# VH-VL binders against q0aze0: the designs that were tried, part 119

Target 1, 268 residues: q0aze0
Amino acid sequence: MKIILVNNRFKENTEKKAQEIAGQLSALNVEVIIDNGLDEPYAGTVDFIMVLGGDGTMLRAARRYGQRAIPVLGVNMGTVGFLSNIEINELAEYLPLILREEYSLEARMMLEVAVFQQQSLLTRVFCLNELLLRSNSPRMLSFALEISGQKLEPYRGDGLIVSTTTGSTAYSLSAGGPIADPQLDAFIVTPVASHIINKRPLVVSPEREISLHLLEEREAIIGIDGQIKMDFGAENRVLIKRAPHPLLMVNLKAKPFFTSIDRSLQRQ
Short names: E, the ipSAE of ESMFold2; O, the ipSAE of OpenDDE; V2, 0.75 times the mean of E and O plus 0.25 times the DockQ between their complexes.

## First folded at step 4 (VH-VL)

Design u5 (framework fv_inotuzumab; at its last look DockQ between E and O 0.01; V2 from the best seeds 0.00; counts 0 for: pae O 14.8 > 2, placed apart)
Fold by OpenDDE, second read of step 5:
Structure u5 (fold): chain C 268 residues (1-268), chain A 122 residues (1-122), chain B 112 residues (1-112)
Amino acid sequence: as target 1 above (268 residues)
Amino acid sequence: EVQLVQSGAEVKKPGASVKVSCKASGYTFTSYYIHWVRQAPGQGLEWIGGINPSGGSTTYRRKFQGRVTMTADTSTSTVYMELSSLRSEDTAVYYCARDTLEVYGSGYFDYWGQGTLVTVSS
Amino acid sequence: DVQVTQSPSSLSASVGDRVTITCRSSQSLVHSSGNTYLSWYLHKPGKAPQLLIYKVSNRFSGVPDRFSGSGSGTDFTLTISSLQPEDFATYYCMQGTHWPYTFGQGTKVEIK
């Protein structure tokens, strides 16, 4: 068995823990790779991904490795979030099950985000939470939203969020989006400070495609999972689809999603 | 120790291009955004743009759109800022700065380069 | 862009004086996360700017206790309780809540 440990590159304690866990796993004849902010994702094959940290670390791990259809376990290290399954102090207890591959998997839909310059692909990213289109000026954006070729009325506002159901408890929530059951596959399209006061979020089938582009010469930015940013102008287009592969999240411990929402959100 | 070390002073003619480098050390290079800020004589600090060394995604101030290009070399932990079509108004000290880049892109600059003087004159 | 205005643009003070600089933003700097990304920097000619305060009131590593930050929403203050010789410089506030980041115009603290 080969395991990659992805730790929080901003927290030294997670690095130390990764090293400790690596030692333990090595003692059990498990091959271990540590991704402590590698310049590029580890290119080799792995059987299991263990994420040490919080939601941010999971999001990064998902973007880096999620397309490989490898089981991903979130191990929380004292942070508040929704994406970790067990606590670091529980790892020893569950390690035998991990090694024996005695666990359940929960498939979480990811986004495929493609950003174009005219007809040229600039970047393609798979992400777990959301894509954000946001104004890069004090003025509102005017942008076109198309869903499966259906052209909606132009949007005006600070921006727009396209989120997975997993991402519904992230930035989309802050922008007034609904909380979605993570067991559902759907797009959540949440306006950010729309000129229409009562502009409602949309829940869209994962079978549909979403397209965004600006309707005027104005500079904006694209944000992905709150961690990646890039310029977005009138010559750019963004296409959003369901990723071809879901993130396979390891479920070792049952977590009551709905009963923990208030408690978790109050701590943020 | 976190350090940002910039390239030396440049003198350019109007219409030319300048490329300034910022070498980072003492931390994981791909973990932080690097931004560029300049100060023209007698003026305040002005944000130019930023780059994510991880993947090379960029964001620029509208004022500089079309003239500025930021790149990152992970092999050397170096970020570059190239400014083209230089004007006399571009005469300034240019700084690179590390952004903590916290939740959803908000942050502050905790470490700065020593600055690079770029002089544009006929 | 979010406008950030400092007051005063310049001031003269003596060693030992209490110095107060204010920064006002055109809109609230409270981020959806609950954090307020207002930071203060010290800048001397020929030197790199230095972070003094981040998130309104947190002193950066190595920053003397005589520096303090306060405020909320749109109004913020940097206070130097007892001005030292090395504190004569230009000070800038910066908002990092809204994209793009924007600086105040600066406050030059000069020797009286």
Scores: ipSAE 0.000, ipTM 0.464, lowest interface PAE 14.1, mean pLDDT 91
Fold by ESMFold2-Fast, scan of step 4:
Structure u5 (fold): chain C 268 residues (1-268), chain A 122 residues (1-122), chain B 112 residues (1-112)
Amino acid sequence: as target 1 above (268 residues)
Amino acid sequence: EVQLVQSGAEVKKPGASVKVSCKASGYTFTSYYIHWVRQAPGQGLEWIGGINPSGGSTTYRRKFQGRVTMTADTSTSTVYMELSSLRSEDTAVYYCARDTLEVYGSGYFDYWGQGTLVTVSS
Amino acid sequence: DVQVTQSPSSLSASVGDRVTITCRSSQSLVHSSGNTYLSWYLHKPGKAPQLLIYKVSNRFSGVPDRFSGSGSGTDFTLTISSLQPEDFATYYCMQGTHWPYTFGQGTKVEIK
């Protein structure tokens, strides 16, 4: 068995713990690759991905490896979040089940994001939560939204979110979007601070293609999973589709989504 | 290790211009905004403006508009702030600071330069 | 511009004292993302300001746990649970939710 351990380079405790776990796995004849986020993703074949950290580390792992159809387990290292399944102090208990492949998998849709400059592809990335288009200055944006070739009336405001159902509890929620069952496949399109034109969030088929471009030159960015920023100008266009493969999340113990989100909303 | 190192103290006459530098190291220079903040003697901190080193876009507080210019040199990882038509009330310590400008927007200053004293006197 | 009012302007305290500083904004600092961009800085004469607390309650790297932040919406508090000799300084809050960014006037913590 070959396992990738994904950890957060900038947290010394997680780096040290990753080394300890790698040693334990190597003693069990498991080949281990450590990915601390700074190097290129491991290019070889692997059987399992173990993510040590919080939701942010899981989002990075999903972008790097989510399209390979490999089981991914979130192991929480102290931060509260939605994307981990077990705690680090439970790992020893569950490790035999992992090695015997005695677990279930939950499929989570991902977005495929392609950014163009005029007619040329600049970059293609995948994400688990959302793409954000936002103003990078005090001035609001004017932009066009097309859904499967259907041109909507122009948007004016601070921006727009195109979210997966997993991302429904991230920025889309704060911007007024609905809470979605993460087991459903859908895009959620949520306007950000559209005070000029009152726009509603849209829930659309995951088979739709969504495109965005600016109608006026403005300082804007595209944000991916709240972690990657890319400059976006009037010469750019972004195309968003359902990614070819969902993220396959390992389920070793029940995690009650609806009660967890309900408690989170009471605290906010 | 993230560091912002500023140029040394300046003494200028009223009506002159001053150009202060801020050299960044220990991170990807184009991934963070750099802002300028000043503190006049006996006063609090005052935000002047900021620059995106990637594209060179700038935002200035209105009271400085027309007098301040911010530029970035990616080859030396250095940001400059030039303030023209200097007045006695521009006497202050000028700081550069790194803005997180989080992906979702807005931010805070995580690392600061050591400060540059600019004295405007006859 | 969003006004940020800090209180008190100065206070006198002894080592070991619990110190609280308040910061009030003229409008809500809740960003559309749900984050609240209220940060606290420590400033000593001859030195650069340094970040203590970001997004209301998160301690920056290396900041002692005697420093804590709390609050919501428009009302925020910085607490030093047991003042140490190195804590005699001027403290500033800053809102980074709305452009332009604005600082409080500062609170000078002086030895009694």
Scores: ipSAE 0.518, ipTM 0.754, lowest interface PAE 2.0, mean pLDDT 89
Fold by ESMFold2, look of step 6:
Structure u5 (fold): chain C 268 residues (1-268), chain A 122 residues (1-122), chain B 112 residues (1-112)
Amino acid sequence: as target 1 above (268 residues)
Amino acid sequence: EVQLVQSGAEVKKPGASVKVSCKASGYTFTSYYIHWVRQAPGQGLEWIGGINPSGGSTTYRRKFQGRVTMTADTSTSTVYMELSSLRSEDTAVYYCARDTLEVYGSGYFDYWGQGTLVTVSS
Amino acid sequence: DVQVTQSPSSLSASVGDRVTITCRSSQSLVHSSGNTYLSWYLHKPGKAPQLLIYKVSNRFSGVPDRFSGSGSGTDFTLTISSLQPEDFATYYCMQGTHWPYTFGQGTKVEIK
């Protein structure tokens, strides 16, 4: 059995703990690959991914490995977020179940994001929480939103968020979007500081295609999961679809989403 | 190692212009805004404006509109600030600083230049 | 423009003292992302300002853990738990949530 341990090299206690866990697994004849962010993503076949850290580390793991349909377990190293399942002090208790593959999986929709210059594909990325289109200056954007070929009235404001239901508790929430049940598949489209009175958040079928482009030359960016930034101008457009594969999150311990949302949001 | 190295001190007459340089090294120059902040004698820090080296977009505090011009030269990784129509009140130490450019927007200054004294006297 | 006011404007302290500096903003500094872009800087004569604390409470790399920040919304504090000889300086808060970015007027911490 081969496992990837994902951690953040800039958190010293997380790196030490990853080495300790790797040693424990090696003693059980499990091959361990550590992904601390220094190297390229591991390219070989693995059976399981264990994320040591908070929601930010899970987001990186999802972008790197989420399209491979490999089980991913979030292990909390501190304050409870939305994407961890067990605490680090519980890992020894659950490790036998992990090794025997005795757990359930919860699918979480991801976005596929394609950025173009005219007709040329510049980049294609996947994300778990959201795509952000925002102004990169004090000036507002004027931009067009199309949903499956249906062109909405132009937007004017700081930008727009296209979120998964998992991402509904991230930037989309702060910008006025709804909290969504992460078991639903949907896009949540949330304006950022809109100057147009009737532009409210939209909840959109996951089968739709969403397209964005600027209506005038402005300095803008596309942000992915709050962690990747790409320049975006009047020559660009972005196309957003449901990704081919969801993130497969391991469920070892019951996590009642609705009764715990206030606790999880307090960490923000 | 991130470094911002500024040009040397300047002495100017009222009505003249000054151009201060800020050379960046140790990071991808076009990935961060560079801002200018000054401190007049006995005063606190005052933000002047900022420039995005990617494309040269600028934002200036209203107080300096019409008198300040910021430019960037990506071939030398250098930002310039030119302040014209100088007055005695413009005597200050001028700093360049790097804005973090967080993905969600808005930020803070993580690295600063050593400062350039500009003295304006008749 | 967003006004940021520090208190006190100056103080005298001895090595080992606990020092608290406050910073108050005329508007909420909570950005639409939910982050709060309030930062603290140390400035000594003849030197460049140095970042101490970003986003209210995060200590910048290499900053001693005697420095801490706290607060929310419009009210913020910088605390030095046990003042050291190298800590005598002027301290500034800055808001980076709203354009234009604005600084507090500074707090000079002097040897008693």
Scores: ipSAE 0.181, ipTM 0.681, lowest interface PAE 5.2, mean pLDDT 88
ESMFold2 (binder alone), look of step 6: mean pLDDT 92; pTM 0.939
OpenDDE, look of step 6: ipSAE 0.000; ipTM 0.467
ESMFold2-Fast, scan of step 7: ipSAE 0.000; ipTM 0.395

Design u6 (framework fv_inotuzumab)
Fold by ESMFold2-Fast, scan of step 4:
Structure u6 (fold): chain C 268 residues (1-268), chain A 122 residues (1-122), chain B 112 residues (1-112)
Amino acid sequence: as target 1 above (268 residues)
Amino acid sequence: EVQLVQSGAEVKKPGASVKVSCKASGYTFTSYYIHWVRQAPGQGLEWIGGINPSGGSTTYRRKFQGRVTMTADTSTSTVYMELSSLRSEDTAVYYCTREYIDTSGFYVGDYWGQGTLVTVSS
Amino acid sequence: DVQVTQSPSSLSASVGDRVTITCRSSQSLVHSSGNTYLSWYLHKPGKAPQLLIYKVSNRFSGVPDRFSGSGSGTDFTLTISSLQPEDFATYYCMQGTHWPYTFGQGTKVEIK
């Protein structure tokens, strides 16, 4: 068995714990690959991915490995989040089940983001939460939104978010989007500080393709899961569609989504 | 125009604490890590630690563990470094600096604050 | 911790001279990604450090082409092809491959 341990290089305690867990797994004849986020993704065959840390570390793991149909387990290191399933102090208890593949899987949709310059593909990235288009200067953006070839009236404002249902509680929520059940598949399209009165968030089929481009030359960026930043100009076009494979999240314990989000909102 | 602006000089007695601020402007605050580096008189540069403003995660050099705390306020685009239990050896100019990270790698120190002199004396 | 040693500790030069500063690490600085995280900085008293070179040989934006970096593994060099008056300063190398990040002790370039 081969397992990838994903951790954060900039989190010293997490990196030390990853080394300890790697040693424990090696003693059980499990081959371990440590991914601290800065290397190229491991290219070989792997059976399981264990993510040590918070939701941010899980987002990075999903971007790097989510399309490979490999089970991914979130192990919380002390910060409560939406994407972890067990606590670090429970790992020893659950490890025999992991090694015998005795667990259930939850599928979470992902976005495929393709950035073009004219007809040329510049880059393709996958993400679990959202794509953010935002102005990178004090000037508002003027941009075009197309949904499956249907051109909407031009947008003017600070930007737009295209989110998965998993991402509904992240930036989309802050911009006024709805809370969505992560077990549903849908795109949530949420305007950011739109100048046009009554522009509403849209909930659309995950089978649709969404495209964005600037109508005027402006300094803009596209952000992926709050972790990757790319410059975006009037020569660029972004195409967003449902990724070919969902992230397969390991479920060893029940997690009450609605109770958790309700409690989180009361704290704001 | 990317700019990092730090708070002014401080004079502290041994055993006190100091909190230095670093206000960022001219870029998306949450897209870049911020690191703290110091230089004591007659010594070289020394890395203290770093913070990711997007999640607040921090990494500190072992010798400062328990004495240093880094925090970020996204509403004001400001990073803070607090150093407690000050000794005369902590007399130094403290700098904040930005780290660029992407899928091809990273580099530290593309832009720097002007520096904050912290003097620890009785 | 990875030790980073610069040589010389100081040197005297005249405007127009070619200046070479070396940096040696106690361990290879090649990251598992294939990148080598070795940077060079210029520092003057009363001013903030300034990034000159990153990832061994990449010149940072706005840095004059008289500055160049080279090297691999554990042995690195900063070269200034024709020293200008504003180049009299202390130069530092830094490794970012291994935790914790470590700086060299610095090389002071002084007027001859």
Scores: ipSAE 0.000, ipTM 0.376, lowest interface PAE 19.4, mean pLDDT 85

Design u7 (framework fv_inotuzumab)
Fold by ESMFold2-Fast, scan of step 4:
Structure u7 (fold): chain C 268 residues (1-268), chain A 123 residues (1-123), chain B 112 residues (1-112)
Amino acid sequence: as target 1 above (268 residues)
Amino acid sequence: EVQLVQSGAEVKKPGASVKVSCKASGYTFTSYYIHWVRQAPGQGLEWIGGINPSGGSTTYRRKFQGRVTMTADTSTSTVYMELSSLRSEDTAVYYCARSLYFDTEGYYPFDYWGQGTLVTVSS
Amino acid sequence: DVQVTQSPSSLSASVGDRVTITCRSSQSLVHSSGNTYLSWYLHKPGKAPQLLIYKVSNRFSGVPDRFSGSGSGTDFTLTISSLQPEDFATYYCMQGTHWPYTFGQGTKVEIK
C-alpha cells in the first residue's frame, strides 16, 4: 500500500506530526510519500491520500491530486472545519479500517478554471471551493458574464464568485449566496456588492460553461480557493466548467453537515 | 505594460558575492512568481530558482543550494538574487522572468523577462 | 532531473524555408492536472529570451502564426512554416512539469 501524506510546510508542528505518522505507517508495511507543498505533486500510483491539517490544506490537496480518483481523507489538527472527517487523536482507532479499505466515499464536484490572455490559454487549474473575481482597488468593476453562450446584462460591483456546492459555505456565503447540500452538483454564481438591483445569486447546471471578462480597464484579480491570486485585466478571459473528476472524500465517521452549519450561523 | 528592469553589470573576484535586482511594474507583484535563469558564454539557458513574492517562499535548483538566496520586497516590487562564493564558471548573463502564481506551485510560461545582468567573475 | 535534448544543435536555412526543431524529454511531461508543460523560447544575442509557444501547441500573444508546436508525452516539435529574417536565432524548449525546470541545449538557426 502506498499513501501520500499531505501537510503544511509553513507549520512546524504539522511537519513533525507528519513524520511521526509516516514512521507508524512504515512499521505497518505502508510506503509513505510526504508532500509538504515544496515540490511538484507525486507522479506515481498511490492508493490513498491522507491530509493533515485544516480546510486550507485539504483545498491544496484537492488542487494537486483531486483529479486522480484516489480516496482523500481529511485529518483535523486542531480547529474543526468542514472538509476534515476525523481528528488526529482518532487516527489510531480508524487506521485499521483505512488499511482494509473499509470506508465509504463521497464525491465532491470540482471546478476547472481556464485563464486566457486574449486568445491564448495562459493556464488551467482545478479547485474545490470557488473562483473569485474582485477589484484590486477602491473602484468597482464592470464585467460580462456568459452562461453557455448566453450573454447576460453587464454587472457593476466589486466582483463575482463562481462556487461549487462544497464552496457554498465559504466566500459565497459571505457574499449572500445560498447554503447548498454538498451532495448536489451545481454552480452557484454570487455577485459581490452589486450596484444593480435584483442581481441575485444563480444556481445553474454543472454542465454549463461560465465565462467572465472585464468591460472596462480596471485593476482586478481572480482568486482560487482563497489561495491562488492572478492579475485579471481587460485582455483576459476566464472559462469555468465542471472538472472531469470529482474529489473522492473518505467517510469514516458520520459528519452532520446541516446541524454543523446551523450552529455556525446561530453563533456568527 | 509589464516590465522587469534589472540592475547593471557587475565584476567580482572569486569568493565574493553578487546581488542582482529585478524591479517589476505594470502588474500585481504578488500574483506572479519570479524566476532566475542564467546563460554562461557559449552555453544554453539554465534555471536557477524561483520565488513567490506573496510570502517569500523559494525553490532552488540543487547545485545552487547553499549559495543562492532569493528575496522579495513588496513595498518596492523588487526581487533580489544573491549568489555567494562566486567561481569563474558563474560568469553569465542573469535574467529574471515572470510566471503565474500558484500558492506553493510554480507555473510557467516565463512570459516576460528582464533585460539581463552580466556578472563577470575573474581574478 | 528530467533531461531535455534538442535536435539538431544547429541548422542553416534561407528565408522562406520550413524549419523543424525537435525536443525529447527523458520522462513523460504529462502533469497530474492533465496538462503538458512544454514551452519554446526564441533567444537572440544581446536580447532577453521571448516566449513563443506554451503547453506544447499554444502560441503566446503577438507571436506570428508561422510558429507552431506539436507533440505529446516525450517527443515535441517546433515548426516555422516560412522563415523570416527576424527568425534567425537560437531556440530553446523547456519542461515545467518536473522540478527543477530544465531547458534543452538550444538549436541555432543560421543564414545559409
Scores: ipSAE 0.000, ipTM 0.418, lowest interface PAE 12.0, mean pLDDT 85

Design u8 (framework fv_inotuzumab)
Fold by ESMFold2-Fast, scan of step 4:
Structure u8 (fold): chain C 268 residues (1-268), chain A 122 residues (1-122), chain B 112 residues (1-112)
Amino acid sequence: as target 1 above (268 residues)
Amino acid sequence: EVQLVQSGAEVKKPGASVKVSCKASGYTFTSYYIHWVRQAPGQGLEWIGGINPSGGSTTYRRKFQGRVTMTADTSTSTVYMELSSLRSEDTAVYYCARGDVYIETSGYFQHWGQGTLVTVSS
Amino acid sequence: DVQVTQSPSSLSASVGDRVTITCRSSQSLVHSSGNTYLSWYLHKPGKAPQLLIYKVSNRFSGVPDRFSGSGSGTDFTLTISSLQPEDFATYYCMQGTHWPYTFGQGTKVEIK
């Protein structure tokens, strides 16, 4: 068995904890690859991915490895989040189940984001939560949204979010989007501070293709999962599709989504 | 056009601390790691550490751990490196440098600041 | 720490000469991802270092064609096919496969 341990090199004690866990796994004849986020993703075959950290570390792991159809387990080491399944102090208890492959998997859809400059592909990335288009200055954006070739009336405002259902509780929620069951596959398209009356969040089929481009020369950025940011100008276009593979999240412990989100919202 | 502009030369006494700034422009500040590298007179380049401006997470070379602190101010697109308990052997030109990728460093430095001379003398 | 050693420490050359600088690491620089993080930098007194070559053999944008990199595992070379006046400088290799990042001691290319 070969496991990737994903951690954040820049977090205090997380590298040391990852090394301790790697030693423990090696003693059980498990080959361990440590990914601290600073190097390119491990290119070899692996059987399991263990993410040590909070939701941010899980989002990074999903972008790097989510398309490989490998089980991914979130192990919480910080603040309570939505993407972890067990706590670090529970790992020893659950490790025998992991090694015997005694767990269930939940599929979570991902986005495929392709950014173009004129007709040339600049980059292609995958993400678990969302793509955010936003102004990089105090000036409002004017931009075009197309859904499966259907051109909507122009948008004016601070930006737009295209989210997975997993991402419905992240930036989309803050911008007024609906809370979605993460077991559903859908795109949620949420305007950010729209100046056009009656622009509503849209919930659309995950088979749709969504494209965005600016109608005026403005300083804007494309944000991916709140972690990657790319400059976006009038010569750029972005195309968003359902990614070929969902993230396969390991479920070792019942974690009720609806009661968790309800508690979180009541404490705002 | 990517630019990293550093603060001016500093002269400090042994035991003091120094804080060097690196102001970034021409790209999305929070998308790239910033690293610090120094060169002492008669010596080669030495990596000190790095910071993720998104969230402020830091990694330091062991020999500087406890003496170096790196911080980032996203409102001004500026990274700071503070080195305390200065010794004469800390006299060096200090450079900030940006990694090559939007989310992860790939182990090389694409853009560099102009350098800041720090002199430690009694 | 991974030790990186350059050879020679200095050399004298004339404009038009072919210059070769070698970099050797104490352990393999092949990362588990399959990439090799070995880069080369040009450094002149009073100026910032400049990236020339990254990932062994990729020439950075704007770097003249006369610069090339090659190698694998633990042995790497930087070649300048026809030295120009602006190329008299100190050259550094750096490994970024292992933490902490480490530089070679530098190779000074001087006018003959």
Scores: ipSAE 0.000, ipTM 0.411, lowest interface PAE 13.4, mean pLDDT 85

Design u9 (framework fv_inotuzumab)
Fold by ESMFold2-Fast, scan of step 4:
Order: sequence, then structure tokens, then C-alpha cells
Structure u9 (fold): chain C 268 residues (1-268), chain A 124 residues (1-124), chain B 112 residues (1-112)
Amino acid sequence: as target 1 above (268 residues)
Amino acid sequence: EVQLVQSGAEVKKPGASVKVSCKASGYTFTSYYIHWVRQAPGQGLEWIGGINPSGGSTTYRRKFQGRVTMTADTSTSTVYMELSSLRSEDTAVYYCARDFEYTVSGSLYGMDVWGQGTLVTVSS
Amino acid sequence: DVQVTQSPSSLSASVGDRVTITCRSSQSLVHSSGNTYLSWYLHKPGKAPQLLIYKVSNRFSGVPDRFSGSGSGTDFTLTISSLQPEDFATYYCMQGTHWPYTFGQGTKVEIK
């Protein structure tokens, strides 16, 4: 068995724990590859991915490995979040189940984001939470939104979020989007500080293709999962689709999504 | 191990251009934004702009737009900042710095690794 | 642009003193994500700046525990509980919430 341990090198507790776990797994004849963010993603075949850290580390793992259809387990290191399944102090208890492959998988949709300049593809990335288009200056954006070729009335405001259901509790929530069951597949399209106060979030089929471009020359950015940012101008177009593969999240322990989000909203 | 190393001091005449380099080592070059910050003599720190080395996308402070160009060379893990139409007010120490962990869109989280600085003097 | 103002602009202190520096922004620094991107840097002449605190109150790796950050919204504070000889420097706050990103004017901590 070959396992990738994903951690953040710059979080000392997580790096030390990754080394400790790697030693334990190696003693059990498991081949371990450590991904601490410094190297390119491991290109070889692996059987399992263990993510040590918070939601941010899981988002990075999903971007790097989510399209490979490999089981991914989130192990919480004490940070409040939604993407982990077990706590670090529970890992020893669950490790035998992992090694015997005695777990279920939950599929989480991902976005495929393609950014064009004219007709040329500039970049293609995958993400678990969302794409954000936003103004990078005090000036309001004017932009076109198309859903499966249907041209909507121009948007005016600070920007727009296109989110997965997993991302519904991330940036989309802060912008007034709905809370979505992450087991559903859907795009959530949430306006950011719209000039029209009754512009509402849209929930659309994940089979839709969403296209965005600026109608006026403005300084704007495209943000991906809060971790990647790219300049976006009037010559650019972005196309958003459902990614070919969902992220396969390991379920070892019942995680009460609805009570967790309810508790989080009570604490503000 | 994780380092940003900048090119040496420059003396330029008004109207000239300067290109400062920032060579990264000890980490995955394309995984972190690089920002440029300057400090003029007797003044505070001023953010100029940033670049994503993985795609070359840039964001500049408006007062420098049209005069500043940031580029990245992934083959040498080097970021460049070129400032044109130099004025005496551009005399400053210029720093490159890595954004620690960009966890939300359009925000600067914190700059954890800095180059040593490059003094650019603009005089006749 | 979001303006960031530090007070005082300078202060004189002795080793062992408690030092407090304040930072006030012209707008709330709470991002729509719920995070507040306010960081503090130590800067000495001839050296590059050093990150001390990020997201208001999180001490960066390797920074001594005598440094602490606090605050919310528009008002922020850096505290040095017991000033050491190596702490005589200029301190800057920076807001990373609103483009363009802006630094305070700096607070110089000098030997009495």
C-alpha cells in the first residue's frame, strides 16, 4: 500500500505529526510519500491520501489530487472546519480500518475552471469550494454572466462567486449564499455586493456551463478556493464546468453536517 | 533554506528604467505569490504589486500602473520587477517578499520570507 | 484606498518595559470570509522586514511570546510585554483585506 501524507510545512505541529505518522506506517510496510507543499504533486500511483490539517490543507490536496479518484481522508489537527472526518487523537483507533480498506466514500463535486485570453486557453484548474470574480479596485464591475448559452442581464457590483455545494459554507455563505447539503451536486451562483439589492443567488444544475467576462475595462481578479488569484481583464473569459471526477472523501465516522453548521452559525 | 535573493544596487538617471531580480530557492516557486514593497529614504513601507509565478498574472497599485511590469521565469525560479520612467521620488530600497499563505481570494495574508533589498538611486 | 494610521509615531522605552502600539484603519478590515487580514512587521535599518503577527493575533513561527496582537474591526494593538535589546526597531501594521494593500506609517521604538 502506498499513501500520500499531505501537510503544510509551515505549520510546525503538522510537519512533526506527518513525520511521526510516516514512521508508524513504514513500520507496517506501508510506503509513504510526504507532500508538504514544496514539491510538485506526486506523479505515481497511490492507494490513499491522508490530509493532516485544516480545511485549507484539504483544499490544496483536492486541487492536486482530487481528479485521480483516490480515497482522501481529512484528519483534523484541532482547527474548526468542515472537511475533516476524524481528529488526530483518533487516528490510531482508525488506522487498522484504513489499512484493511474498511470505510465508505462520499463523492464531492469539483469545479473545472478554464481562463481564456481571446481564444487561447491561459490556464485550467480544479477546485473544491469556489471561483470568485471580484473587483481589484474601488470601481464596481460590469460583467456578463451566461449559463449554458443563456445571456442574463448585465451584473453590476463587486463580483460573483460560483460555488460547489461543498463551498456553500465557505465564501459563498459570507456573501449571502444558501447553505447546501454537500451530498447534492449543484452550482451556487452568489452575487458579491450587487448594486441591485434583489439580485439573488442562483442554484443551477451541475451540467450547466457558466461563462463570465467583463463588459468594461476594469481591474478584476479571479480567485480559486481562496488560494490562487489571477488578474482578469476585458480581454479574458472564464468558463466553469463540473470537473470530470469528484473528490472521494473517506467516511470512517458519522459527521453531522447539519448540526455542525447550525452550531457554527450560533457562535458567529 | 527557503530564500529570496535580489540583484545588486542600481544607479539610474531620471527617465531610465530599472529591472530588479528576485531569485527564489528552497520551496516550490509556483505555489506562492511574490509581492514587491519599497521604502524611500525616511519614509515608510509601500506595497507596489504582486505576481503569481504559476501563470504570470499580476496586480499593481494604481499609481505604478503603466510604469511597473512584473514577470516570472519558472526555469530559473526568478521574479523580476521593472520600473520605467524613473523619477527622483523612486529612489528607495525595493524588496520582494513571499505571501505566507493565501487562504482567501484577493487578500494578502502576510509576507513571511523577504529578499535582502535592492537600493535603487535615481539621480542625474 | 484604506488608510492605516499608527500611534504613536515614535516612543522611547527601556529594556523590560511593556510597549503598546496601536493601528487604526479608515474602514473595517473584516473580509467577507470572516477573517481579518491585519499583520505586524518589525523592521531594522539595513535588514529586511520580519513578519511578527498575522490575522490580528496569530504569532508567526519563531516569534517570541512577548509579542501579542489584538483588536477587531478598525482598531488593533501590538503589545510587547517585556522589551528586549533586539526589539528596538520600527514596527509596521499592514492591512491585506482591501486592495490596494496598505502599511501604517510606522512606529519607531527607541532606547531612552
Scores: ipSAE 0.000, ipTM 0.395, lowest interface PAE 17.5, mean pLDDT 85

